# VHH binders against Probable endonuclease 4 (nfo), part 1

Scores and structures below are computed, not measured.

Target 1, 285 residues: Probable endonuclease 4 (nfo), of Persephonella marina (c0qri1)
Amino acid sequence: MVKIGAHVSSSKSLDLVFDRGREIGADTIQFFLSSPRSWHWKERSDEEKELFIQKRRETGISPVIAHSSYLFNLASSDPVLRKKSINGVIRELKLCEELKIDYYVIHAGKSKGLKESEAVKNIIDSVKEIFSKVKLKHTFFLYETLAGQKGEIGKTTDELAQLMEPFKKENTGVCVDTCHIYSAGYKINDEEGFYSYRSELSKKIGLENVKVIHCNDSKTPFNSKRDRHEHIGEGSIGYKGFEFFLNDEYFRRLPFILETPKTADWDIKNMERLRRLIRTAPVAQ
Positions, changes and structure headers below are counted from each chain's first letter, unless a header gives other numbers; Kabat numbers aren't used for antibody chains.
F, E and O stand for the ipSAE by ESMFold2-Fast, ESMFold2 and OpenDDE, each averaged over both directions (binder to target, target to binder). V2 = 0.75 x the mean of E and O + 0.25 x the DockQ between their complexes.
[cut] stands for letters that were removed.
The coordinates of atoms that the task and the answers printed are left out; those that the model quotes come from them. Centres of patches stay.

## First folded at step 5 (VHH)

Design d01 (from c01 with D30S D31S; framework vhh_7zox_3)
Fold by ESMFold2-Fast, scan of step 5:
Structure d01 (fold): chain B 285 residues (1-285), chain A 123 residues (1-123)
Amino acid sequence: as target 1 above (285 residues)
Amino acid sequence: DVQLVESGGGLVQPGGSLRLSCVASGFTFSSYYMGWVRQAPGKGLEWVSDISSGGDTGYADSVKGRFAISRDNAKNTLYLQMNRLKPEDTAVYYCAKEPYYDSSGYLEYFDYAGQGTQVTVSS
C-alpha cells in the first residue's frame, strides 16, 4: 500500500534510474534530470527517452519524481541569475512533461539580502513566467519545505501558502521534508506536534496539495535551522516521527522518498526500517 | 561522442604510490567539473576527489592528505596522484564528468564515466 523509495543516481542515462530503483526494491523514485551543480544541460536522445518510458512500464515504479538543480534561485535580484534559473526550470519541466514525470520538487529560493517580501514577490513573478511558457498537463510543480537556513524562502507554512496562492488553478503543491520541518521548528516526532503541524497544513495549504514526503532523519536538534540528513531512527527525529506520517490517513497515500546518507546498502536498510513502522488495520470480528 | 579513458592502475604494495590518468574527448574538457570515483567489490560508487573548471579541489576524508587531483586542460587529461596506499584503497577507479556527491560521499550524479582502471593494494 504505502509506496517507499529513494533518491537514485541518474548518472550516465535517465532510464537507468529504474534499474537502480529496482535493485534496491523501491516502489517509487526521485532523481536529478541534470547535474545539480552545473548550468550545462545534457540533451537526451529520443532513444533514451523511449527507453525511460519502457522501463517505467516494465518495473511498475511509480510515482516518478524529479528534483531541480540546486543552482536555481527564483528569488534572485540578479537579473542574469534569475533569468538563467527561470530558463533552467522551464527546460527541466518540459522534459518532465515529455517523460510523464509525476512531480517536480524545487527549493523556492533564497533572499540573498532582499527583504523577504521582495524575495516572495520575485519567486511568484518567476513562477508566473515559467507557467506562461510551460503548460503542465501531467507534472505537478512542488515547493519543498525548507529548514530555515539563512535567507531560505519556504521555511514556514505561511510562506508556502503565499507562494501557492496565485497558482491554485495550476498543477502546484508542496513536498514535505521531515528533516527540514523538524529543523525549522515543527516538533513532528511527538503526537501533539505532529497533529498540530498536520492541522496547520490542512488550514493554510490544504492536505490535498501535499504530494510527496521526503523521509530524512536529522543529525541536528529540533529547531536547529540546519539541513543535515541522517539515517531513519539514528537522528534526533527518531522512529516516532516517521511512524506518524506512514500511518496517517492522508500522508500514507503519498510517495515516501529517502534522501538519507548513501552507502552501498543504506537505502535498503532505511526502506526496511520505514516498512516496519507501517501498521496493519485490526482484523474484523 | 563523449569518451573517458583511464590508465595507470595496477598492483602495488601497502605504502606505495600510483598515478592515474584519464584522457577525455568529445567535449570541452576545461568547462566541466571532473572527478575520480571508486567502487570496491560489493560496494557502491564512492567519491574520491573532484576538481572544478577553475581548479578548486575536494577530497574524501579517507584520502585527504594522501591523494592529489590535478588537470591539464591543454591535454584534456585528469590525474590522480595516490600516495601512501592502503589495502582499503583497493577498487576500480573511474574518471567521471560532472560528478555530484551527497554529504556522506556517495555519488548521486555524473554525466559520464569511463570504463575504469583496477587498483589493487596487497602484500
Scores: ipSAE 0.044, ipTM 0.493, lowest interface PAE 5.9, mean pLDDT 89

Design d02 (from c01 with D30S; framework vhh_7zox_3)
Fold by ESMFold2-Fast, scan of step 5:
Structure d02 (fold): chain B 285 residues (1-285), chain A 123 residues (1-123)
Amino acid sequence: as target 1 above (285 residues)
Amino acid sequence: DVQLVESGGGLVQPGGSLRLSCVASGFTFSDYYMGWVRQAPGKGLEWVSDISSGGDTGYADSVKGRFAISRDNAKNTLYLQMNRLKPEDTAVYYCAKEPYYDSSGYLEYFDYAGQGTQVTVSS
């Protein structure tokens, strides 16, 4: 069984993510640990943490994924922003460990006028500091594939391989976002393009290091370098791209998370669309 | 019935200031994230700022240092103080309940949005 779910709201209390996941019929969920656009950190009570663990068990929703704040830039040349980003990630990862969150997804950073090599070095130095201050025994730290918007680090498999090289002994990996890779120039919606990309991931990163698939169709065309998510089958990727991932011998074992536009029952509709693309095992008569 | 009523928009010269207000009704205002989103002529909906139930704030890079979001939970009112306004701030500004945005900062969803208030920055 392929596990399919969506990004759900964590507003009010973290334990509510399980109620929200259950409401939409999700097998797996993703959420933010705090406001993704605020530097304020709210300490969680022991009661809230216990309720989170209890509801996880009660609902059976797993794996559980946290997405980092959008404010972090581990590549930043601004020492104030970089230090805030490092401290923010450390704080989020400590809570992930306490709550037994399986995966933590982060955008590596933006160069913002730096040379790409300098931005990569800054990210690596930032992550070295992070891992020196928090040991991950359960949670995996995942770099997300990015769409190639101005200054983004993590838009190519080669960039991700460079970021992962120093941390092979740590709980690290990659989150592949279908909209991002399509927009970055990987033609995953045709057979040749899908297997070419899969081969590149295998050779440069190792398939076993891909841990999460973000399922987003694209409002914008192939190689647009734009991060605009669309409903499954309604965008430029179309059903074929998702069918390849869902039926792949390796990728089908990973959680599939929707970050598609939120209106009414669209998460339910998009999960049903993904489920319909899964091929049943061959049966005798 | 959830209702959000914006006010305070208008015509202002570059470098000027405006204060937007949003009066909320029909829900427990203090329990929800509130934000401001805007739409410039011919462009998509852009997240501007948000504020948690506890007062934690976030800002788009384009407005950081110039705009200040605040809330008065006793009055069910959200505010946006807009300083050092630029022509590129010209847009319809919407008060939004629980705005959701994608990884690039483009607004993908909001639970509810008001009618909007026009802000025009021109000489």
Scores: ipSAE 0.006, ipTM 0.304, lowest interface PAE 8.7, mean pLDDT 87

Design d03 (from c01 with D31S; framework vhh_7zox_3)
Fold by ESMFold2-Fast, scan of step 5:
Structure d03 (fold): chain B 285 residues (1-285), chain A 123 residues (1-123)
Amino acid sequence: as target 1 above (285 residues)
Amino acid sequence: DVQLVESGGGLVQPGGSLRLSCVASGFTFDSYYMGWVRQAPGKGLEWVSDISSGGDTGYADSVKGRFAISRDNAKNTLYLQMNRLKPEDTAVYYCAKEPYYDSSGYLEYFDYAGQGTQVTVSS
């Protein structure tokens, strides 16, 4: 059975993510550990952490995924921003380890006028510092595929392979976002394009290192280099792209997380749309 | 402590109007984005509208042209003027501190929400 879920609000208290996931019928969930637009970090109470562990067990929702703040730039040449970003990631990863969160998804960084090779080096150096200060025994640190917006690092499989190479002994991997890779120039909505991309992932980073699929349709066309999420089937990717991932012998074993627009009951509708694309015969279990 | 207290909800006929208010305390109100989110019976949270510290506004497609968000920074108060109300607008409306939206208008987070105020549109 494919595990499908959505990004849910963690507002008020982290433990509420399980109630919110249960309410929409999610098998798996993603959330922010704090406001993604604020540098302010508030320590979580022991009571909240205990409730988080308890509710995870009671709901059976798994795997559990945290998304990093959008303020971090591990590629930054500004030493103040780089230090704040590194310290922010360390704080988030320590909480992930404490709460047994399975995956931590991060945008690697933006070049902001640096050569791409320099930005990649800065990210690798930042991640080396992070892993020197936090030991990941449970949580996997996942670079997310990016759409190729100005200066974004992580828009190609080759860039991701470079970022992962020094960390083969660490819990690292990749989160594939369907909107991002389509916008970056991978034509995953036709059969040839899908299997070409799958082959490239297998050869350059290893399929086993892909840990999470973000399911987002695209408001913008193929190779647009723009990050605009749309409801499943209503964007430029259309149903066929999602059908390929959901029925693939490897990808079907990964969590599928919606980050689609949250108006009305759309998380429920989009999860149902994804479920209808699964071609696996019903199982008695 | 952060406090957000909503008021102004009630029962109204289709085509009618309501004005919601939210009084904030416990933080520097004029420094933060503020917004309204709603939850209809049996549904999840839906973003309605937001407003920056400087007054720049955003609206969900379902309410654009009918609702108007505003703020009074001197009074630490957020408003939502709701016009041409429809049965589909029936929901609990929450005032939210620092609602976060992606480029698609996807509501991903808010720092804090109040207790909510019930809006019922029926004839």
Scores: ipSAE 0.015, ipTM 0.377, lowest interface PAE 6.6, mean pLDDT 88

Design d04 (from c01 with D56S; framework vhh_7zox_3)
Fold by ESMFold2-Fast, scan of step 5:
Order: C-alpha cells, then structure tokens, then sequence
Structure d04 (fold): chain B 285 residues (1-285), chain A 123 residues (1-123)
C-alpha cells in the first residue's frame, strides 16, 4: 500500500484538489492554501470547507498535505518581514487544523547576510511564537530539506536537527525532497549513499520524524546546489534512487508526492513509473 | 463580493484578432496580480498571461509574441489583445485574480475566476 500522489492545483476552491487528485489517480495530494507569491489571503467560505471535508471522505485520498507560501522567511532580520511571515504561518496552520490537513511543509528560511547560527536562532524563536499562538492537535509542522542554494537554512541534516531540538513534544517533523538532498550532496542513487543518508537521518533526527517524501528527479548533477525538478527517471538521480526509498521498510509507509513538471499527462506517467519500481511493497488500497 | 465579468469573445477566422475585457469589482483591483487562463473542451486550465500590480507581464510560450495583456487601474479593467489567432487558441477564457503557475506553465493557484468568455477560431 504505498501512497503515491502529486502536488495539485487549488485554483478556484480548495475542495477541487480532491477532484483533481482523483482525475490523475492519486492516493495522496499536496496543494497551496493561498497564492505562494502573494501576501494577500483569501478567506474560505463555510460551504467550501464543508465540501473539502465531504470530498476527502468520498475520494478516500489521504494523507493530505499543504505547502506554505514561498514568501515566508522565519530567519529574517527585518522585523517587518519576520512578523508578516510568522502571522502568515499562523494563519495557514489555523486553516490546516480546521480542515484536518495532516502535514504542513515549509522552507525554514534564508540567512540573507546573517551568520547561520543567528538565522537558526531566529527560526527557532519564530517557531516558538507560532506554537504559542496556534495549538497543533492534528497537523504536523514539517521542515523541508533544501538544495543548498545561497543562504538556505535546512540544507543539512545537522541544521534540521538544530531546528527540531526545542520542539520534540510538538507535532513537528521533516519532509525529505529527493532532488534537494541529491543537489545538497547526499548521493541517494547508489546503495552506500542511500544507507549512509538513512543512517544519518536515524541518528540525528529519528526516522519516525520523517513524515513525507517529495519525489523529484534532478535536472542538475549531484552536489550542484541547484533546485531544478525533472521527471522520474529522466534526471541525474535516475530510477535507482527512487527504488531505494519506495522499497525501504520505513520510507515505503510515507506519502510520496510528485512536484515534477506538469505538462500534459506527466503526473500520471510519473506515478506509474514510481509504482513500477515497487518490488515487495503492498499495492495501494 | 468579488466579481469578475469577461467579455469580447466570439467566432473569428485563423489569423484574426479579438480583444477580451474583464471588469473587476469587490476588491482593490490595483493591489493584485491579474491574469488570463483558458480551458479547451475536455482539457484542464492552462495559464495564458499575467500582469503584476506594477505592470510586469508574463506569457505562456504558446501565446508569446501574439497576445498582449494590459490593465486600466482607474477602470478596474483587465484586457487581453489576441492577434494572429490559431485554431488551437479555441477555449473558454477566464479572468483570474492572483494566478500562480509553476515553471512549466501549469496553473497551481488562483483566488477567483469569472464565468468566462468563449473564443472560437474556425476556418
């Protein structure tokens, strides 16, 4: 029962993510709660929220995952941007709780000229404020692994461990993105590299705290520090990397979300490609 | 109450031109990205063009060089000038508030869309 799905459009209304997920044969879905490039927030009607809950039940699509706005920077030394980011995350998490969304994925922040230690401290302080204002009873707050682009915080397992340390009793965890970790310097497409990375996650974070796998091949080579997603099997990672994750005794129990290029029927093709790599895991229900 | 009302669609021969208009109400028009998205029969929503609050424009590769997006903030109106129309441009065209698309041009989000206006390009 490996759960495979994709990031789907939430255009027009949130309930439509289930129709879009069903049309491509997804077991699980990810989407944005609002425009990821705008600070403006759209309030959702009670009718839309009721339809969201109803369609989730009717389709059986689960778990459901929200991705945060790309405008947030919890590390920011600019007090205006940092406060806007904190308030934006609080708003998104409140909606996640209301809609029973299982996972919320966020990029922790960018240093923007700060020392890395200061950026990490700012993120921790921002997250403490967030959790003081919103109680997560259902939704898990997940830091995403990042590719190592300039100033990105969350590009190493050590950085993620530091961010998680104060919040061990909260609903927190990690989203692992295959393109990001490959580009950051984890050679997940060979056996030694995959098991080395798995061991590092186990020792520094705990495997149980990894909650979502983003399945993206990479247009750029190993250790490129570039975030460019490619179709499954057509990038530098290749099929072997995905085969390791899909057949791992722990990772195979997690939702696998495609964020690959969306032209034509590629989500359907990429999901089929992933399913063909499952050797011993049960078929999804 | 957010409202977007599209007009200007119709039947046109290949190589012809149409100008679409969208009148917006119920929000501060000049604060938002605005755009055009389209849906051909039996297909999903495709991003066509957008324009920022500051007037910066983007276009899908399929329409670049043929279509021009513009806005009149004083009249709360969005326009799409469509030139050298092709049969493949046949679709319902929707005015959209706050559209977002990925690097492939796939439409991932918008706040609101109007009822649409039909554009048919036929020989």
Amino acid sequence: as target 1 above (285 residues)
Amino acid sequence: DVQLVESGGGLVQPGGSLRLSCVASGFTFDDYYMGWVRQAPGKGLEWVSDISSGGSTGYADSVKGRFAISRDNAKNTLYLQMNRLKPEDTAVYYCAKEPYYDSSGYLEYFDYAGQGTQVTVSS
Scores: ipSAE 0.430, ipTM 0.743, lowest interface PAE 3.0, mean pLDDT 91

Design d13 (from c01 with S103E; framework vhh_7zox_3)
Fold by ESMFold2-Fast, scan of step 5:
Structure d13 (fold): chain B 285 residues (1-285), chain A 123 residues (1-123)
Amino acid sequence: as target 1 above (285 residues)
Amino acid sequence: DVQLVESGGGLVQPGGSLRLSCVASGFTFDDYYMGWVRQAPGKGLEWVSDISSGGDTGYADSVKGRFAISRDNAKNTLYLQMNRLKPEDTAVYYCAKEPYYDESGYLEYFDYAGQGTQVTVSS
């Protein structure tokens, strides 16, 4: 069975993500550990942590994915912002380990006027500091593919390979976002483009290091360098791109997470749309 | 321990007004986004409005132009002025600490809420 789910609200308490995931029929879920627009951190009670573990077991929802705060910039040349970002990531990763969260998805950083090579070096140095303070025994730290908006680091497979190279002994990997890679210039909605991209991932990163697929159609055209998510089949990617990922012998074994617009029952509709594209039964490990 | 105590709910006729208050304690009120979220019978939590530490406000499309959020940092109190109320505004209203919503207005996060205050808009 291909595991399909969505980003769900973590409002009030983290254990409620499982109730919210169940309500929409999700197999797998993603959520925020804290407000993505605030530097403040809520310490979680032991009771909340225990309920999280209990509800995970009761619902069978797995794997479980945390998305980092949007405030972090590991590339920052501003020492105050870099220190806050590093400390924020450390806190989020420690909670991920405590809660047995499987994947942590992060945007590597923005150059903000730095040369790309300097931004990459700053990210690597930031991640070295993070891993010196947090040993990941369960959680995988995943760089997300980015759309190529101004200054974004992580928009090409080469950039991601550079970011991952020093951390081959750590639990690291990549989250592939379909809207982002399409906007960045990978034509995943035609057969040649899909297999070209898959081959590039295999050669430069290793397919085994791709751990999560974000399923988002795109409001903007191919190679637009813009990050605008759309409902499955209603954007410029269309159904074909998703069909390739869902039926691929490797990608079909990964969690597929919707971050599409959320009103009424759209997560339910979009998950149903994805399930209709599956041509073969999933293969167990 | 964080406490948020709401008041000001009640029964009003369509087109009427109510003013909700939330008294906060147990944290440095001035440092945090504060907001209002609501839950209609049989529905999930919906973001209504928020206000930053500096006073910047956000509103759900369903309440823009009718509701006004404000805060009095000296009194650790959050307010929601609700005007031109509709039957669709019937819900339990919760004061929320650190709310966050996505571009579609979906409530993605808050860390604490009060016990809520019931607002019923009916003849």
Scores: ipSAE 0.644, ipTM 0.854, lowest interface PAE 1.7, mean pLDDT 92

Design d14 (from c01 with S104E; framework vhh_7zox_3)
Fold by ESMFold2-Fast, scan of step 5:
Structure d14 (fold): chain B 285 residues (1-285), chain A 123 residues (1-123)
Amino acid sequence: as target 1 above (285 residues)
Amino acid sequence: DVQLVESGGGLVQPGGSLRLSCVASGFTFDDYYMGWVRQAPGKGLEWVSDISSGGDTGYADSVKGRFAISRDNAKNTLYLQMNRLKPEDTAVYYCAKEPYYDSEGYLEYFDYAGQGTQVTVSS
């Protein structure tokens, strides 16, 4: 069974993510641990943490994924922002470990006037500090593929391989976002382009290190370098791109998370659209 | 059926104040993050502010110290107190349920948004 789900609200209480996931028929869920645009952090009660663990068991929703705050920049040359970002990630990862969250997805950082090589070095140094202060026994720390917007680090497989190189012995990996890679210049909606990208991931990162697929169509064209999510089949990727991932021998074993526009019942519709693309039997030769 | 109805916009001079209101119906209001997003003429959607069920707030750098978001869960109402208004605050303001933004502050998606209310700051 392919696990399909969506990003759900964690507003009010973290345990409610399971009720919200169940309401839309999700097999797997992603959420924020706090407001993604605020530096304020709310300590969670033991009662809330116990309810989270209990409801995970009761609903059977798994794996469970946390997305980092949008405010973090591990590449920053501003020592105040970089330290706040490092401390924020440490705080989020400690909660992930405590709650047995399977994957933590983060945007590596933005160069903001730095040379790309210096930004990469800053990210690696930041992550070394993070892992010196948090031992990941359960949670995997995942760099997300980025669309290639101004200064973004993590837009190419080569950049991601560089970021992962020092941490091969840690619980690290990557989250592949379909909108991001399509916008960055990987033509995943074409058979040749899909297998070319898959081969590149295999050679440079190792397929086993790809842990989560974010399923987003793109409002903008191929190679646009724009991060604009669209409903499945309504954007420039179209159904073929998702069909390739959902039926791939490796990728079909990973959780597929929608971060598509939330209006009306679109999460339910988009999950149904993805499920319709899954093939029931291979053709025997 | 989810509905968000904004009000309180209008014409105001620079340095003035406006209070926007958004009345929500069709969902359990206190279960969700609520926010304000705006669109200036000829520009994309910009996040302004958000607030959790429990009152934790976030603000765009452009409005910090001038705007205050609040909510009344008993009345299913979201507010935005706008002080020291500038011409660059001129935009249509939308109440949004579960707004999500990229790291550049561009709106990626939202669960639902209202019809909007026009705010014009000019002499």
Scores: ipSAE 0.120, ipTM 0.552, lowest interface PAE 5.2, mean pLDDT 89

Design d15 (from c01 with S103E S104T; framework vhh_7zox_3)
Fold by ESMFold2-Fast, scan of step 5:
Structure d15 (fold): chain B 285 residues (1-285), chain A 123 residues (1-123)
Amino acid sequence: as target 1 above (285 residues)
Amino acid sequence: DVQLVESGGGLVQPGGSLRLSCVASGFTFDDYYMGWVRQAPGKGLEWVSDISSGGDTGYADSVKGRFAISRDNAKNTLYLQMNRLKPEDTAVYYCAKEPYYDETGYLEYFDYAGQGTQVTVSS
């Protein structure tokens, strides 16, 4: 069965993500480990960590995905911000390993006036430091595709390939966001554009390194360079783009996570919309 | 340990006003974002308003222009002044530490919440 789910609230306690995921009928979930706008960190008790592992087992929700804080900028030329970002990622990845979280999704960074090549070098150096301090035995570190907003690093397959090149022997990969790639200039909502993009991923990154699909329609047009998520089928991507991913021989094996405009009702509706686009009953996984 | 204690709820007629208070203890209050979240009967948690450690405020579209959030760091107290109340404001209101919401106002995170205070707007 194709695994479909959503970003769920981790308010109050991390173990509650499984209750919230189960409530909406999710097969797989994504959430934040802490406030994504604050440098403050909440230490988790051993009881909470044990309950998280127990509830994962009881609900059968898998894989489980953490999204990084939005404050991190691994490209930063400000040594204080860059060091805080590195330390924050290390802290989040250590918790991911403890909780057996399968994927960790991060925005690589913003150039903030740096040349692209300098920003890429800073990200690579930051990630080298991170992996020198935390050994990933379970969790995969995933760069997310970005929409191409000012200074964003990770908006093209070429940029992602550069970021991944030094880490091919580590647990690294890519999270593909449908709204982001459409806004960045990949026309995934027509057949030619979809297979062109798939071929580019295969050639430059390797399909096996794509681990998560974020399913977001787009409020803004193709190649807008804007990150504005919309309900499935209600945006400018439309149903066709999602149909291509859901029925692809490789991508259909990956978790599909909604980050569409939030109400509990809309997550249920959007998951049902995605399930209706599957052309045949999926084989058991 | 962290404690958040809300008060000031009650029954009020449409168009009326209420002032909610939240007394915080067990952490350095002025270092953290604080906010109000609510749960209407049969609904999920909804972000209402927040205030940064520096005093910058945010409001859900449904309450903007009617509600005012404030804090008194010397008293470790968070406030919500609620004006021009509507029946759809009926909910349990919770004080929350480090709330975060997405661009649609959906509550994605908080550390802790209090026991809540009931606000009922009806004739």
Scores: ipSAE 0.655, ipTM 0.839, lowest interface PAE 1.5, mean pLDDT 92

Design d18 (from c01 with S103T S104E; framework vhh_7zox_3)
Fold by ESMFold2-Fast, scan of step 5:
Structure d18 (fold): chain B 285 residues (1-285), chain A 123 residues (1-123)
Amino acid sequence: as target 1 above (285 residues)
Amino acid sequence: DVQLVESGGGLVQPGGSLRLSCVASGFTFDDYYMGWVRQAPGKGLEWVSDISSGGDTGYADSVKGRFAISRDNAKNTLYLQMNRLKPEDTAVYYCAKEPYYDTEGYLEYFDYAGQGTQVTVSS
């Protein structure tokens, strides 16, 4: 019942993400639409787009998630970088709509010397421009929770609530990353901390607006403000944190995506580790 | 149409050297990151090295100090000089347009790759 998968390579052709997901036994997948470190964009043929839709149907892998380029900064005070970022997001979202991608995950931006309030305003203004140019009929635009590294906007539930408020009429939501929230100061690996965080999400954002869970253990301690992913159970979060999310009445209905280190067969091992933490689900007839 | 044609592979003894070449066509070569990725028998694609449009280079830890990537923008050609080769370097080597990899060297993206060239390091 619970859908578990991983970030997979989109090298060569986008349709290959389904073959790669199938190879590791994934129920759901995440990938990049283009190079996450280049402003150059690869136009996709109609044949490739149709093959993507066909393979999705044939494999049954769903939902499918795209991660934005790392070059975008919607908070930027540099008008050239801000315009490039806005145009890049528009391009990615148009492809998401064409391919019927369910979720688009983005890091909102970095302040880069701006006051936090100014950075938040710039992000909101950028997203208003994006939604004026792209109507999302299928894809949900998801702000990802961030670890609290220097200048990051989206590290607290309050910041995410501010970013979401103007867009309640749009397909918007949040992607919760377990490593990021733990490093940002939410103690999700004990019972009190998990339910405190869940309550905060419910009150400030609405649980229904949380759409994707990124499952990453943390190489660094609680409240480290560092974004360093570790294998499930091998890091500072440990199994208990993941057990809380996987067995929660709401969160268990969301896709769980691994972005853990890609050495050898670790995605298969980490998915097995997550599956072992799931309590008895309703069984099929 | 984008084309990448690799050459220079072959059989070499441990400690030996090979130089791979990749001739690119169908795009403005000097505007893009270029790189080398490899696939050993029964393994996934591994990033080896890349070079930016401006000439900045990156290397996987496994090859750093032994391999050197370079480009000749006037000839639309990418090179990989491979020195002190080890049996573990045995793989098909692919020239790749716009490769991206995570900090562990897992290849997350590239636009296009050629058909590859076989490198076998054996006694």
Scores: ipSAE 0.355, ipTM 0.701, lowest interface PAE 3.4, mean pLDDT 91

Design d21 (from c01 with L107T; framework vhh_7zox_3)
Fold by ESMFold2-Fast, scan of step 5:
Structure d21 (fold): chain B 285 residues (1-285), chain A 123 residues (1-123)
Amino acid sequence: as target 1 above (285 residues)
Amino acid sequence: DVQLVESGGGLVQPGGSLRLSCVASGFTFDDYYMGWVRQAPGKGLEWVSDISSGGDTGYADSVKGRFAISRDNAKNTLYLQMNRLKPEDTAVYYCAKEPYYDSSGYTEYFDYAGQGTQVTVSS
C-alpha cells in the first residue's frame, strides 16, 4: 500500500511527532530536528530519545524523515557560514543515526554570487568533510530537487548527478518535490512530461536513488522558478501529476510527504485527496 | 529548567488595548528568538509575532500595524502591545522560545511555550 504522510510539528519534544502523525492518520512523517531558523541546538535527553523509539514502534509510522535547518548553505564562500553549516549538518546527522531516522532531506545550497561550478565544488567539499566525520549506517542523505530560485543548486537533474557522483558508496539519494520540479521546468502533469522526467532520473541518477516524494501542488505556473506550495488539486499541477507518481511502479513504493499549507484539518483532506488518486487494479497496483 | 510566565491578558472591548508580558528564566534569554503564538477556540496554533536576539521583528498579516513586539534583555522579559483589538483576536496567547511558522501562518515549531494568558475581545 502507498505510504502517505505529512510534515508534522516537532515543537516541545521530538517524540510528539508520532502522536501528531497518528492524529492525522499518517503512515509516514517528516519533521525538523530543531528550529529551522536558529543556530542554537537543543540537546535531547536520553528519556526523550527512548520515548521517540518507543512511540515509533507503538504507532507503526514508517519511514521517518528529518528535514534540515533552512540556515545551512554548504555552497557558501564565507568560511564561517560554511563551517557553521557543516557542523550543523554533522550534528543533525548524528542525531538521525542515534534515532534510526530513515531519511535526511537537505537543500544543497545557494551560490550567492559564486559561479555555479564553484558552488557545486564547495558543496562537494562540504559533504566530503561531513561524511569523514559521520558514518551513515542507517540514515540516507538526500538532496532535494529545488525550484530554480536565484542561486539555488540542485534545480536540474544534471546538478544533482554532479553532487551525487563522488558519494556513490555512501547512503545518498534524492528527494523529489513535485512543486519544485514543476516550477523548475519539468512538465510532470502531462503523460509525456512525466515519463520524460522519469527517464531522465533513471539515466542520470538511477531510479533506485530516489527515496522520498514531497507532494506539493504549485500556486505558480509551470517553469515559474518559484517555490509556492498549494493544496493537492488546487494549484497549477492539478491531480494528474500526483496520479502519475502514486501509480508508478517504482515511485508508489516511496513515502509521499505533504508540505502543503497547514490548518488543523488540511493534512487530513490532502492525504484523502492523494489516496483517492490511487488505482486499485490487481496487476498494476 | 526553562520557564516562561505570561501575564496581562483579560477582557477588553473592541478597539481597546492590552499589553502582554512574559518573564523568562532558565536559559540565556538574549541568545534566542522569542515570540507570541495564539490559539482561538477550536483552531490551531497561529503565529502572531517574533523578535530576534538583535531586535528584528516579524508580524502576521492579521496583526501588522496593530501589535508591537519588544524585549528587555536586561529583565529577561518579552512584551506584546496589542492595539485596536478585534473580536477575532480572542485567543489564548502563548509566549514561545524560538517559534517558527509555516506558509499558512500556523506555528510549525517552538522550543518551549508558557502556560498562556487568555485575551477576550467582546462587546
Scores: ipSAE 0.063, ipTM 0.520, lowest interface PAE 5.8, mean pLDDT 89

